# Ledger of designs, part 218: VHH binders against q9y6x5

Target 1, 379 residues: q9y6x5
Amino acid sequence: LPPKLLLVSFDGFRADYLKNYEFPHLQNFIKEGVLVEHVKNVFITKTFPNHYSIVTGLYEESHGIVANSMYDAVTKKHFSDSNDKDPFWWNEAVPIWVTNQLQENRSSAAAMWPGTDVPIHDTISSYFMNYNSSVSFEERLNNITMWLNNSNPPVTFATLYWEEPDASGHKYGPEDKENMSRVLKKIDDLIGDLVQRLKMLGLWENLNVIITSDHGMTQCSQDRLINLDSCIDHSYYTLIDLSPVAAILPKINRTEVYNKLKNCSPHMNVYLKEDIPNRFYYQHNDRIQPIILVADEGWTIVLNESSQKLGDHGYDNSLPSMHPFLAAHGPAFHKGYKHSTINIVDIYPMMCHILGLKPHPNNGTFGHTKCLLVDQWCI

## First folded at step 10 (VHH)

Design F15 (framework vhh_7uia_1)
Fold by ESMFold2-Fast, scan of step 10:
Structure F15 (fold): chain B 379 residues (1-379), chain A 124 residues (1-124)
Amino acid sequence: as target 1 above (379 residues)
Amino acid sequence: QLQLVETGGGLVKPGGSLRLSCVVSGFTFSSYAMAWVRQAPGKELEWVSSISGSGRSTYYEDSVKGRFTISTDNAKNTLYLQMSSLKPEDTAVYYCARAEYKYHSGEWEPFDYWGQGTQVTVSS
């Protein structure tokens, strides 16, 4: 039978939560599998961009999901992360479930993931749930395990997405130890439920499972606000995305808008598109706006004085607070191996290798993940 | 040097069809996305359709989807817009445009070169 892989994402699971909170179920998973302590995600460190980078192996400028809110200058289309099912936004890359379905007479299944409820290159996941945040983890788990066990052609690639701890990270901030402890304990219990369900259904021994996340979380404050209205009048620009990375579309001369912004706050960097640091790999796409503002860690860009978020992400991808982890278990993975760091784009070619798929051109380096795999060697 | 020339406009009755053509010179056609943009009297510019430089990806405004087809002939350096089931609301000057962000000008401009336009009138 072909190899099988279940990719699980807990949105906003900051890597250092593993060191500061107790995870008995996740620790048992890791003991018999592998742990990558830090995954260096792509810029900007937001949900939609990083989830799509995981499944395409591409930087945001290459796969085209450059933010959770976007504007495309060529087509004049606007993207919102809520209910936007236009394939236009997703068609600049080929995600792994599409490759899986087209190469080997295999099925894919999605208990949610950004893009899985959209036909991409005229291909939608064989089994999927339309995105709905109200659907319980148990219902997602019931569906994905049903599809893994009862499908023809066989489901060889499956996804399972959960909104926590991101939602609580935003609401309470990562430094709220009481509330975060409760949320993270609940997530660990869900991991326990997942493993138990796979064992009870006879799936556990032959299934590769990756548990990862798209980004971390940092503490925000009403004392750390950048009021954009103090810098520039609304009549000068259209705001495409606000915080912590603002995407500015000038209505007047770009240089004039840039000059009004460039010295407005010591707590944000202002970039003309062509001056965005090369290390971000965030420049070569029509959906990246002419001026980008990048707030310093923990600073929030606002138009009015208040922000309701006590935690946020989207910041510089070099920040450890923005990094998720990756844990994996299954026949493809070593047992009890710990690795320091990989790039989030490296996950895609590793998954293609496990599934026996020919990867599309990508920005990942297979060599970075070799030490995790039993059919490879570290040296 | 760089030139875009539109033809094919005219008067047509509701439900009729027209094909617009845009002949391009002065740049490598397959290296740029191309677009059709229209302007009705007294209204703002409205994007209608775009096509990738490879010709493999096409995009349409919702009101024209299923009625209009954008295509290219790279050998002739020509962009087409096949318009069917025309409505009075489609009455406008139609412009051929090359789609590019202008870094060097210091101004944002999603369409860096435009044709002269061709008039489409849908009336009984």
Scores: ipSAE 0.000, ipTM 0.129, lowest interface PAE 21.4, mean pLDDT 87

Design F16 (framework vhh_7uia_1)
Fold by ESMFold2-Fast, scan of step 10:
Structure F16 (fold): chain B 379 residues (1-379), chain A 124 residues (1-124)
Amino acid sequence: as target 1 above (379 residues)
Amino acid sequence: QLQLVETGGGLVKPGGSLRLSCVVSGFTFSSYAMAWVRQAPGKELEWVSSISGSGDSTYYEDSVKGRFTISTDNAKNTLYLQMSSLKPEDTAVYYCARAEYKYHSGEWEPFDYWGQGTQVTVSS
């Protein structure tokens, strides 16, 4: 029988939450599986970019989902709705569920993972749910496990996405121990429900399960605002994305816009596209705007207004606060093994190996995940 | 015709043992995970144990772990539950069930076919 993999994401699950809160169900999962303590995500540290990097193994400049709000200068298309289903935005890469369906006589299933309700290279996930945040975790879990158990050809790759703890991280901030404790306990209970459901169906020891996230969270404050209107008038530019990475499309000479912005705040770096640090791998795509502003950790860029966010993400990917974790269990994985760090782009080639798929060219390194796998030498 | 038929229930004293059997017909036995689910008087259905279609992986509810053993004989199309160190709280109707989703009454249910149940009573 072909190997099966369920990939689960809890949006905004900062790695150090594991050290500051109790997770009895997740701890039991890890005891019989593996834990990667930090996953270094891609820049910008936002939901759509990082979720697509997990399933393609590519940096954002290569897969084309460069932000949650985008403008393509060549085609003049605008991506402003999180439910935008135009394949144009997603077609610069081939996600693993497409490869799974095209290389093998296999099916894929998806409960809300970004991109799975979009036909990409004329291929949509065999089973999927249209994105709707109101759908419970229970309903997503029921659909995924039903599809894993009842499909012909068999579902070998399945994804499950949940919006917490990101929504609460934004609302309360990651330093609100009382509210975050409640939210994280609920997530641990959902992990317990997932394991119980798989045991009940006789799937647990024969299914590979990865639990991960796209980014972390950092504390914001009304005392840490950058008012862009104090730097430059709206008549000089079109705003494509605002905070904490602002994407600026100049309406006048680019140099003049740059000169108005470059010394406006000590808590923001201003880059011409060609000057964006190479370490970000955030330069070579038409959807990356001519001027990018990057706020320092915990600072929010605003337009002469207050911000309601007590927590945010999108910041420099070198920041530990932006890092998620990865835990995994199943026949492909060692039991009780802990690893310090991998890159988020390394997840894709590891998953291809588990499923027996030939990966598309990618930015991940299989060697970085070898120690997690039972059929590999940890060299 | 698809059937699950349980046998082996009865009255036993605390600390005693029983072996339940479930003979299945009408489907490829080794292609499905199988489960034991119990219902105590006045309580809701409680999952007890599951076994993979190959028979290689077994799972237990915490209260029965170490006391109950699930097994299968694919050649006989038979599922077993060996129960030891039985307690009064194990008193229930025990159902053999096939782990396969079905849509019923507006909900997806994780077991599509059930036996008629066999009564296990643990009392002095």
Scores: ipSAE 0.090, ipTM 0.624, lowest interface PAE 6.2, mean pLDDT 91

Design F17 (framework vhh_7uia_1)
Fold by ESMFold2-Fast, scan of step 10:
Structure F17 (fold): chain B 379 residues (1-379), chain A 124 residues (1-124)
Amino acid sequence: as target 1 above (379 residues)
Amino acid sequence: QLQLVETGGGLVKPGGSLRLSCVVSGFTFSSYAMAWVRQAPGKELEWVSSISGSGTSTYYEDSVKGRFTISTDNAKNTLYLQMSSLKPEDTAVYYCARAEYKYHSGEWEPFDYWGQGTQVTVSS
């Protein structure tokens, strides 16, 4: 049988959680597999952008999902993370499930991974669930394991997405040890359920499983707010995205809007699009707005109001608090190996190698992940 | 006429051993993963062990790991569970099951066919 891979994401799982909380099921998984302690994600450090980078190996400016809320200057279309199923937003890249179905003539399965309920380049995941946050992890797990066990042609690539610990990270903040302990224990129990289900079905030893996340989480506070209304009136601009990276579309002269914002707060950097730091790889796309505001870690941009968020993400991707981890187990992976850091765009070419797929041009470097793999020489 | 028939249960003292057998008919045995599932008095069903269709991969619930061994004899269409170092908490009805999803009573279930079960009692 061809190699099989299950890619699992727990949204907002900060790498440091592994050191500060107990994960008996995840530790058993890692003991017989590999752990990458930090994954350097792409800027901006948000859900849709980073999930699409994992499956395409591309920076956001290249794959086109540049935020959870977007405006395209050429077509004048608007995107919202809750409602937009238009393939237009996803067609600037080819995700791995599309390549798997077209290049290798095999099936893909998806439980809620961003983009999998949208036809991309006229191809939708062979098996999928329409996105609905109310669907339990157990139902998602049941569908994925059923498809992995019963499909013909065989499902060789499957994805499973879960909204926690991100939702609780926003509500309680990552420094709330009591509430975060409860949430993370539940996630560890879900990992245990996943492993047990795969063992029950005789799939565990022959399946490659990657457990990762899209970003981390940092503590926010009512004492760390940046009020844009103190510097500029709403009549000057259209707000495309607010916090912690604000996307500003000027209604008047761009220079005038920039001059009103540039000294608004010592805890925010204001960039004209062409001045965005090259290290962000966040410049060359029509969906990136003419002025971008980047808040310092833990600061929230608001419009003359308080924020209820005690945790947030989207900040500078160099921040360790924004980094997830990657753990993996299966026939492709070494056992008991720890690696320090990879880039999130490196996951795609590694997965292509495991599945025997030719990767589309991408920003990842296969050499960064080869020490994780049994069929590679570690150089 | 798909059938699974368990034998080998009985009364055994703590620290003792038993070997359960499950003879299958009506399907290609090596094409399916097979499992042992048990139910203790007044408790829910508990998965114990699984073996891949090729017989090369075996899996165990943590509480039985190192004490139980699952195996197959494809020539005899027979699944085995060798139980050693038995404990009172291993007392249960043991079922042989085929690991294949089925739709039943509005739900998807991970095992499509079950044997009748065999009683294992561990007591002094």
Scores: ipSAE 0.238, ipTM 0.711, lowest interface PAE 5.2, mean pLDDT 91

Design F18 (framework vhh_7uia_1)
Fold by ESMFold2-Fast, scan of step 10:
Structure F18 (fold): chain B 379 residues (1-379), chain A 124 residues (1-124)
Amino acid sequence: as target 1 above (379 residues)
Amino acid sequence: QLQLVETGGGLVKPGGSLRLSCVVSGFTFSSYAMAWVRQAPGKELEWVSSISGSGYSTYYEDSVKGRFTISTDNAKNTLYLQMSSLKPEDTAVYYCARAEYKYHSGEWEPFDYWGQGTQVTVSS
């Protein structure tokens, strides 16, 4: 039988939540599998960029999903929401479900993972659900397990995406222990339901399952606002993305806009595109704007309005608060092994190895994840 | 350091074909969207076609759609424009360009016209 893999994402699951809250179902999963305590995500630490990095093994400048809101200078197109179905935005990379379908003549299944409802290189996931946030976790799980059991050619790669704890992290902030405790307990119960469902259907013993996330969450406050309107008038620029990384398209001389912004706030770094730190791998793409503003952790960039967000992400990817975790269980993985840190781009070549796929050129390093796998030598 | 060199233009009869080439050096070719832009005598620059940095996504101006094909060879750092069913209205100087912000105009547009371009003349 060909190897099978289910990749699950709980959006915005900060790594240190595992230390501060009880997760009995996730802990049982980890006990018989592996845990990577921190996953260093790509910059910017946002949903669409990091979800596409997981499945391509590429930095954002290479895969082209550089933010949740984008502008492309060549085509003058705007990407402003999750309903954008234009393949243009996604075609700068080949995600693993496309490789799975074309290289091995097997099927892929998807419940809401970003990009799976878009034809990429003329290939769409064999089974998929159009993105709709109102669809329950149970309905997503029902479809995925049905497709894993009842497909020809067989589904060997499946994805499942869930919006929590990100939505609640934004609303309440990660320091709201009462509300976050309730949300995280519900997620742990969903993990329990997932494992039980797979066991009942006879899938558990032969299926590799990865549970991960795209980023973390940090506490924001009305006392930590950067008012961009106090520094520069709207007539000088077009705003492509606002917070915590602002993407600025100047309408006047770029140097003049830069000079108006560079000393605007001690809690914000201002970069000309060519001066963006190399460690971000966030420079070589037309969708990255000429001036980027990067707020310090917990600071929110606003336009003469207060912010209702008590939590946010998108900040510097070196910050532990921005890091998710990765847990995995299945025949490919060791049991009871803990690993400290991997890069989020390392997940893709590891998944290709598990599925027997030849990875497309990517920024991940297989050596970083080989210690998780039973068929690999590990020092 | 950075160079874009266009070749392949010439005189062709209506209904004929030409292949334009643009050899790129000095930057990471696959990291930038590339475009073909043309300028007919006495007219403004007209965008013709674009290709993503990966080479997978292509876009065309309506008047050339179905007749022109843009492609890249990353190993050779070369951008191509295959032109078929050429019309007199396609007569122009063709430039290859990176898409970047044009500070003097305050607009996003293709720029970095490196070299002279290549002349395409379609005549009976």
Scores: ipSAE 0.000, ipTM 0.144, lowest interface PAE 20.5, mean pLDDT 86

Design F19 (framework vhh_7uia_1)
Fold by ESMFold2-Fast, scan of step 10:
Structure F19 (fold): chain B 379 residues (1-379), chain A 124 residues (1-124)
Amino acid sequence: as target 1 above (379 residues)
Amino acid sequence: QLQLVETGGGLVKPGGSLRLSCVVSGFTFSSYAMAWVRQAPGKELEWVSSISGSGGTTYYEDSVKGRFTISTDNAKNTLYLQMSSLKPEDTAVYYCARAEYKYHSGEWEPFDYWGQGTQVTVSS
């Protein structure tokens, strides 16, 4: 019988929340499993890009989901919201649920993971829910566990996505200990519900479960704004994405636009596409615009107006505030093992190994995760 | 027909023991996870314990762990719950249930077949 894996994401779960708040249910999960304290995500540290990197093992320039708002200069298409169902945006990579279904007639199930309600290379998860933020965690959990328990052919790969603590992180900011404590306690209770449901159904000891996230969160302020209207007139460019990474499409000479922007704020780096730092792996895709602005941590780029966000993400992926964690439990994983750091692109080849799938070429390194696994030689 | 029949309930003093039995018929017992679920007066249904069909792996709600033992006898198609160190808080109707999702009354439910229940009363 094939191994099974459930991949769970709590959007915007900053790694150091684990050290600053109490998580009794998550700590019980980790006690008999593994913890990776920091996961270094891909740049831009945004929801859609990083969720797609987790399931493809690719940098954003390779998988094509380069931001939450995108423009493709070749086809003239715009991606303006997180619920865009045009397969065009997702077809530059093959996510693990597609590979799972195409190799050996296995089924996949999805409860709201980004991209799972889109046919990618003419393939969609055997069981899925159309994205709807109003659907409760309990309903998502009931569907995913039903599909894991009662599928033919068997569901061997399943995904579950939840919007918190990201929504509250934006609203309150990560430094609001009172509100964040309440939100994070609710998430820990949901983890307890997940474990109890799997035990209730007799699935817990035979199922591999990964709990992770796409990015962290940093504190923003009305005192840390960069007003682009003070730098350059709107008539010179089209704005594709705003903050904290602005994507600029020039309407005039690119060099002239660059010269107007390059010294406008001490809290923003301005890059011509070919000068974007190699360490970002954010250059070789038509959806990356000719000029990219990168705000310093905690700074918000605005157009002559205030920002209502008290927390944000999207910043430099070297920042610890942008890093999530990874916890896992199941027959594939050691018990009580703690690991310091992996790259978010390393999750994909690890998951392929657990499921017995041949991975597509990817940017992950299996060696980085092998010490988590019982069937691997670590030293 | 498919049936789950519980026996073994009764009145017991705090600190006492009882063994509940559930005889099942009409399906291949070892192919399904089986559970004990209880309902105390005026409270919601509370999952107590489960046992996997394929591996015999056992699971317990925290408040009963170390006091209750779930087991099966596949030759007799029987599920057991051995209860020890009983507390007044354990007073409830105990149901044997098969752990398989069923669509019922507009929603999916995690247990598709239930017994009639057996009353356990722990006198204080």
Scores: ipSAE 0.024, ipTM 0.628, lowest interface PAE 8.1, mean pLDDT 91

Design F2 (framework vhh_7uia_1)
Fold by ESMFold2-Fast, scan of step 10:
Structure F2 (fold): chain B 379 residues (1-379), chain A 124 residues (1-124)
Amino acid sequence: as target 1 above (379 residues)
Amino acid sequence: QLQLVETGGGLVKPGGSLRLSCVVSGFTFSSYAMAWVRQAPGKELEWVSSISWSGGSTYYEDSVKGRFTISTDNAKNTLYLQMSSLKPEDTAVYYCARAEYKYHSGEWEPFDYWGQGTQVTVSS
């Protein structure tokens, strides 16, 4: 039988939650599988960019989803939650479900993973749900398991996405032990439901399952605000994205806008596009604006208003608070193995190896994930 | 076939209280996040409050915090908005709606299905 893989994401699941809260169902999953304690994500540490990096193995400047809100200066197009179905935004890379369908003549299935309801290079996931955050985890799980068991050609790659603990992380902040304990217990119960459903359907023993996330979460405060209106007047620029990484499109001379911003706050860095640190891999794309502002961890950029957020993400990808984890179980993976760190772009070539696919050129390093796999020599 | 029906509006004096109800039919209420939105005469729609399916996390607009409370009764498929210390500026048609999570803002916003609304008038 060809190898099968289910990729599951719980949005905003910070790696150190595993050490500060109890996860009996996730611990049972890991006991007979593998755990990567930290996954170093790509900059900016936001949902759409990192979800697309997981399935393409590319930095944001290479795959083109550079933020959750974007502007393309060449075509004059705008990207937002309400118009993210234009294939233009997603066509700078080939995600794994497209490769799976084209190389192996097999099917893919998707429950809400970003990009799976969009035809990319004229190929859409064989089975998919149009994105609707209102739909329950149970309904998403029911559809995925139905497609894994009842498809011709067989589904060999499937994805499942869930919005928590990101939504609650924003509302309460990651340091709210009482509320986060409740939210994380619910997620652990959903993991228990997932495993039980796969066992009952006879899928568990032959299916590779990866549970991961796109980013972490850090504590914010009303005492840590950067008021952009105190730095520069609205007439001087168009705001493409706000916080914690602001994307500035000047309406006047770029140097004049930069000079108004560069010393406005000790708690943000102001970069001309060509001066963005090389380690971010966030420069070589027309959707990256002429000036970006990067707030320090826990600081929020606002427009003459308070912020209701007690938690946020998007910050520097070197920060441990921005890192998720990866857990996996199945015939491809060792049992009871713990690994310290991989890069989020390394997930793609590992998944291609498991599925027997030839990866498109990518920024990941297969060697970083070898120790997780039973068919590889670990140094 | 999918319907949201708001009730509980009326005329009340400043400082008074009202409880709005929204009865949901045609879908599993507990599987969806919900919101209250209002529109005052001659003004744009204003988001008031949201409640999520994730365990009842609640969100409020600044001007109503401490005065309004959003809640659900999943057994009755009903969304509530308890309003206290009402002010003339709270005068509006109140709508219930399904809510969607917006990644760029990190917030739940009203989306897709909306009710017909219920009128709240706060007058001296």
Scores: ipSAE 0.015, ipTM 0.449, lowest interface PAE 6.9, mean pLDDT 89

Design F20 (framework vhh_7uia_1)
Fold by ESMFold2-Fast, scan of step 10:
Structure F20 (fold): chain B 379 residues (1-379), chain A 124 residues (1-124)
Amino acid sequence: as target 1 above (379 residues)
Amino acid sequence: QLQLVETGGGLVKPGGSLRLSCVVSGFTFSSYAMAWVRQAPGKELEWVSSISGSGGYTYYEDSVKGRFTISTDNAKNTLYLQMSSLKPEDTAVYYCARAEYKYHSGEWEPFDYWGQGTQVTVSS
């Protein structure tokens, strides 16, 4: 029988939550599996970009989902949370579920992972749920495990996405120990439910399960706001994305807009596109706007208004607060092994190896994940 | 016709042992994961143990681990649950079930077929 893999994401699960809160179910999962303590995500540290990087192994400039809000100047198309289903936005890369379906007589299944309800290169996940945040974790888990057991051709790759702890991280901030403790306990209970369901169905020892996240979370404050309206009038530019990375499309000469922005706040960096730091790998795509503003950790860019967000992400990917973790269990993985750090783009070639798929060209390095795998030599 | 028939329940003192049996007919049960699920009065269904159809791997809920043993006899089409060191908290109706999804009443349920249940009572 072919190898099977279930990839689970808990949105916004900051790596150091593991050290500051109790996770009895997750700790039991890790005890007989592997833990990567920090995953260095891609810039910008946002949900859509990083979820697509996990399943393509590509930097955002390469896969084309460069933000949660985008504009393409050539086609004049706009991407937003309400318009994420146009295949145009997703077609600059081939995600692993498409490869899984096309290379072998195999099926893929998806419960809410970004992009899985969109036909990409004329291929949609064999089984999927249309995105709806109101659908319970239990219903998502029921569908995924049903499809893993009952499909023909067999489902060999499945994804499961959950919006917490990101939603609560935004609402309460990661420093609210009382509220975050409650939310994280509920997530640990969901992990317990997931493991119990897989054991109940006789799948636990034969299924590879990865639990990871796309980014972390940092504390924000009403005392740390950058009012963009105090820097520049709206008549000078079109705003494509706001905070904490603002994407600016000038209506006048780019130099004039840049000069109005560059000295406005000591708590944001203002970049012309060609001056964006090379280490971000956030430059070579037409969807990246001519001027990018990057707020310092914990600072929020606003338009003459207060922000109700007590936590946020999107910041510099070198910040530990932006890093998620990765835990895994199954026949492909060692038991009781801890690893320090991998890059989020390394997950894709590792998953291709587990599934026996030929990866598309990607920015990941298989060598970085070798020590996690039983069939690999680690030095 | 598909049928699951449980036997072996009864009254036992704390620290005692019982073996439950479930005779399966109408399908090749080695092709399916099989489970034991229990329900104490006034409580929700609690999964107890499963055995895989594909590899012979066994799984247990934490409270029964080390005390209960799930096994199969393929020649007899029979699923077993050997229970030892029984506690009053183990008192429940025990069901054998086939671990396969079925659409029922607008919902997907993780067990498509159930036995009739057998009562296990642990008391002095």
Scores: ipSAE 0.144, ipTM 0.655, lowest interface PAE 6.6, mean pLDDT 91

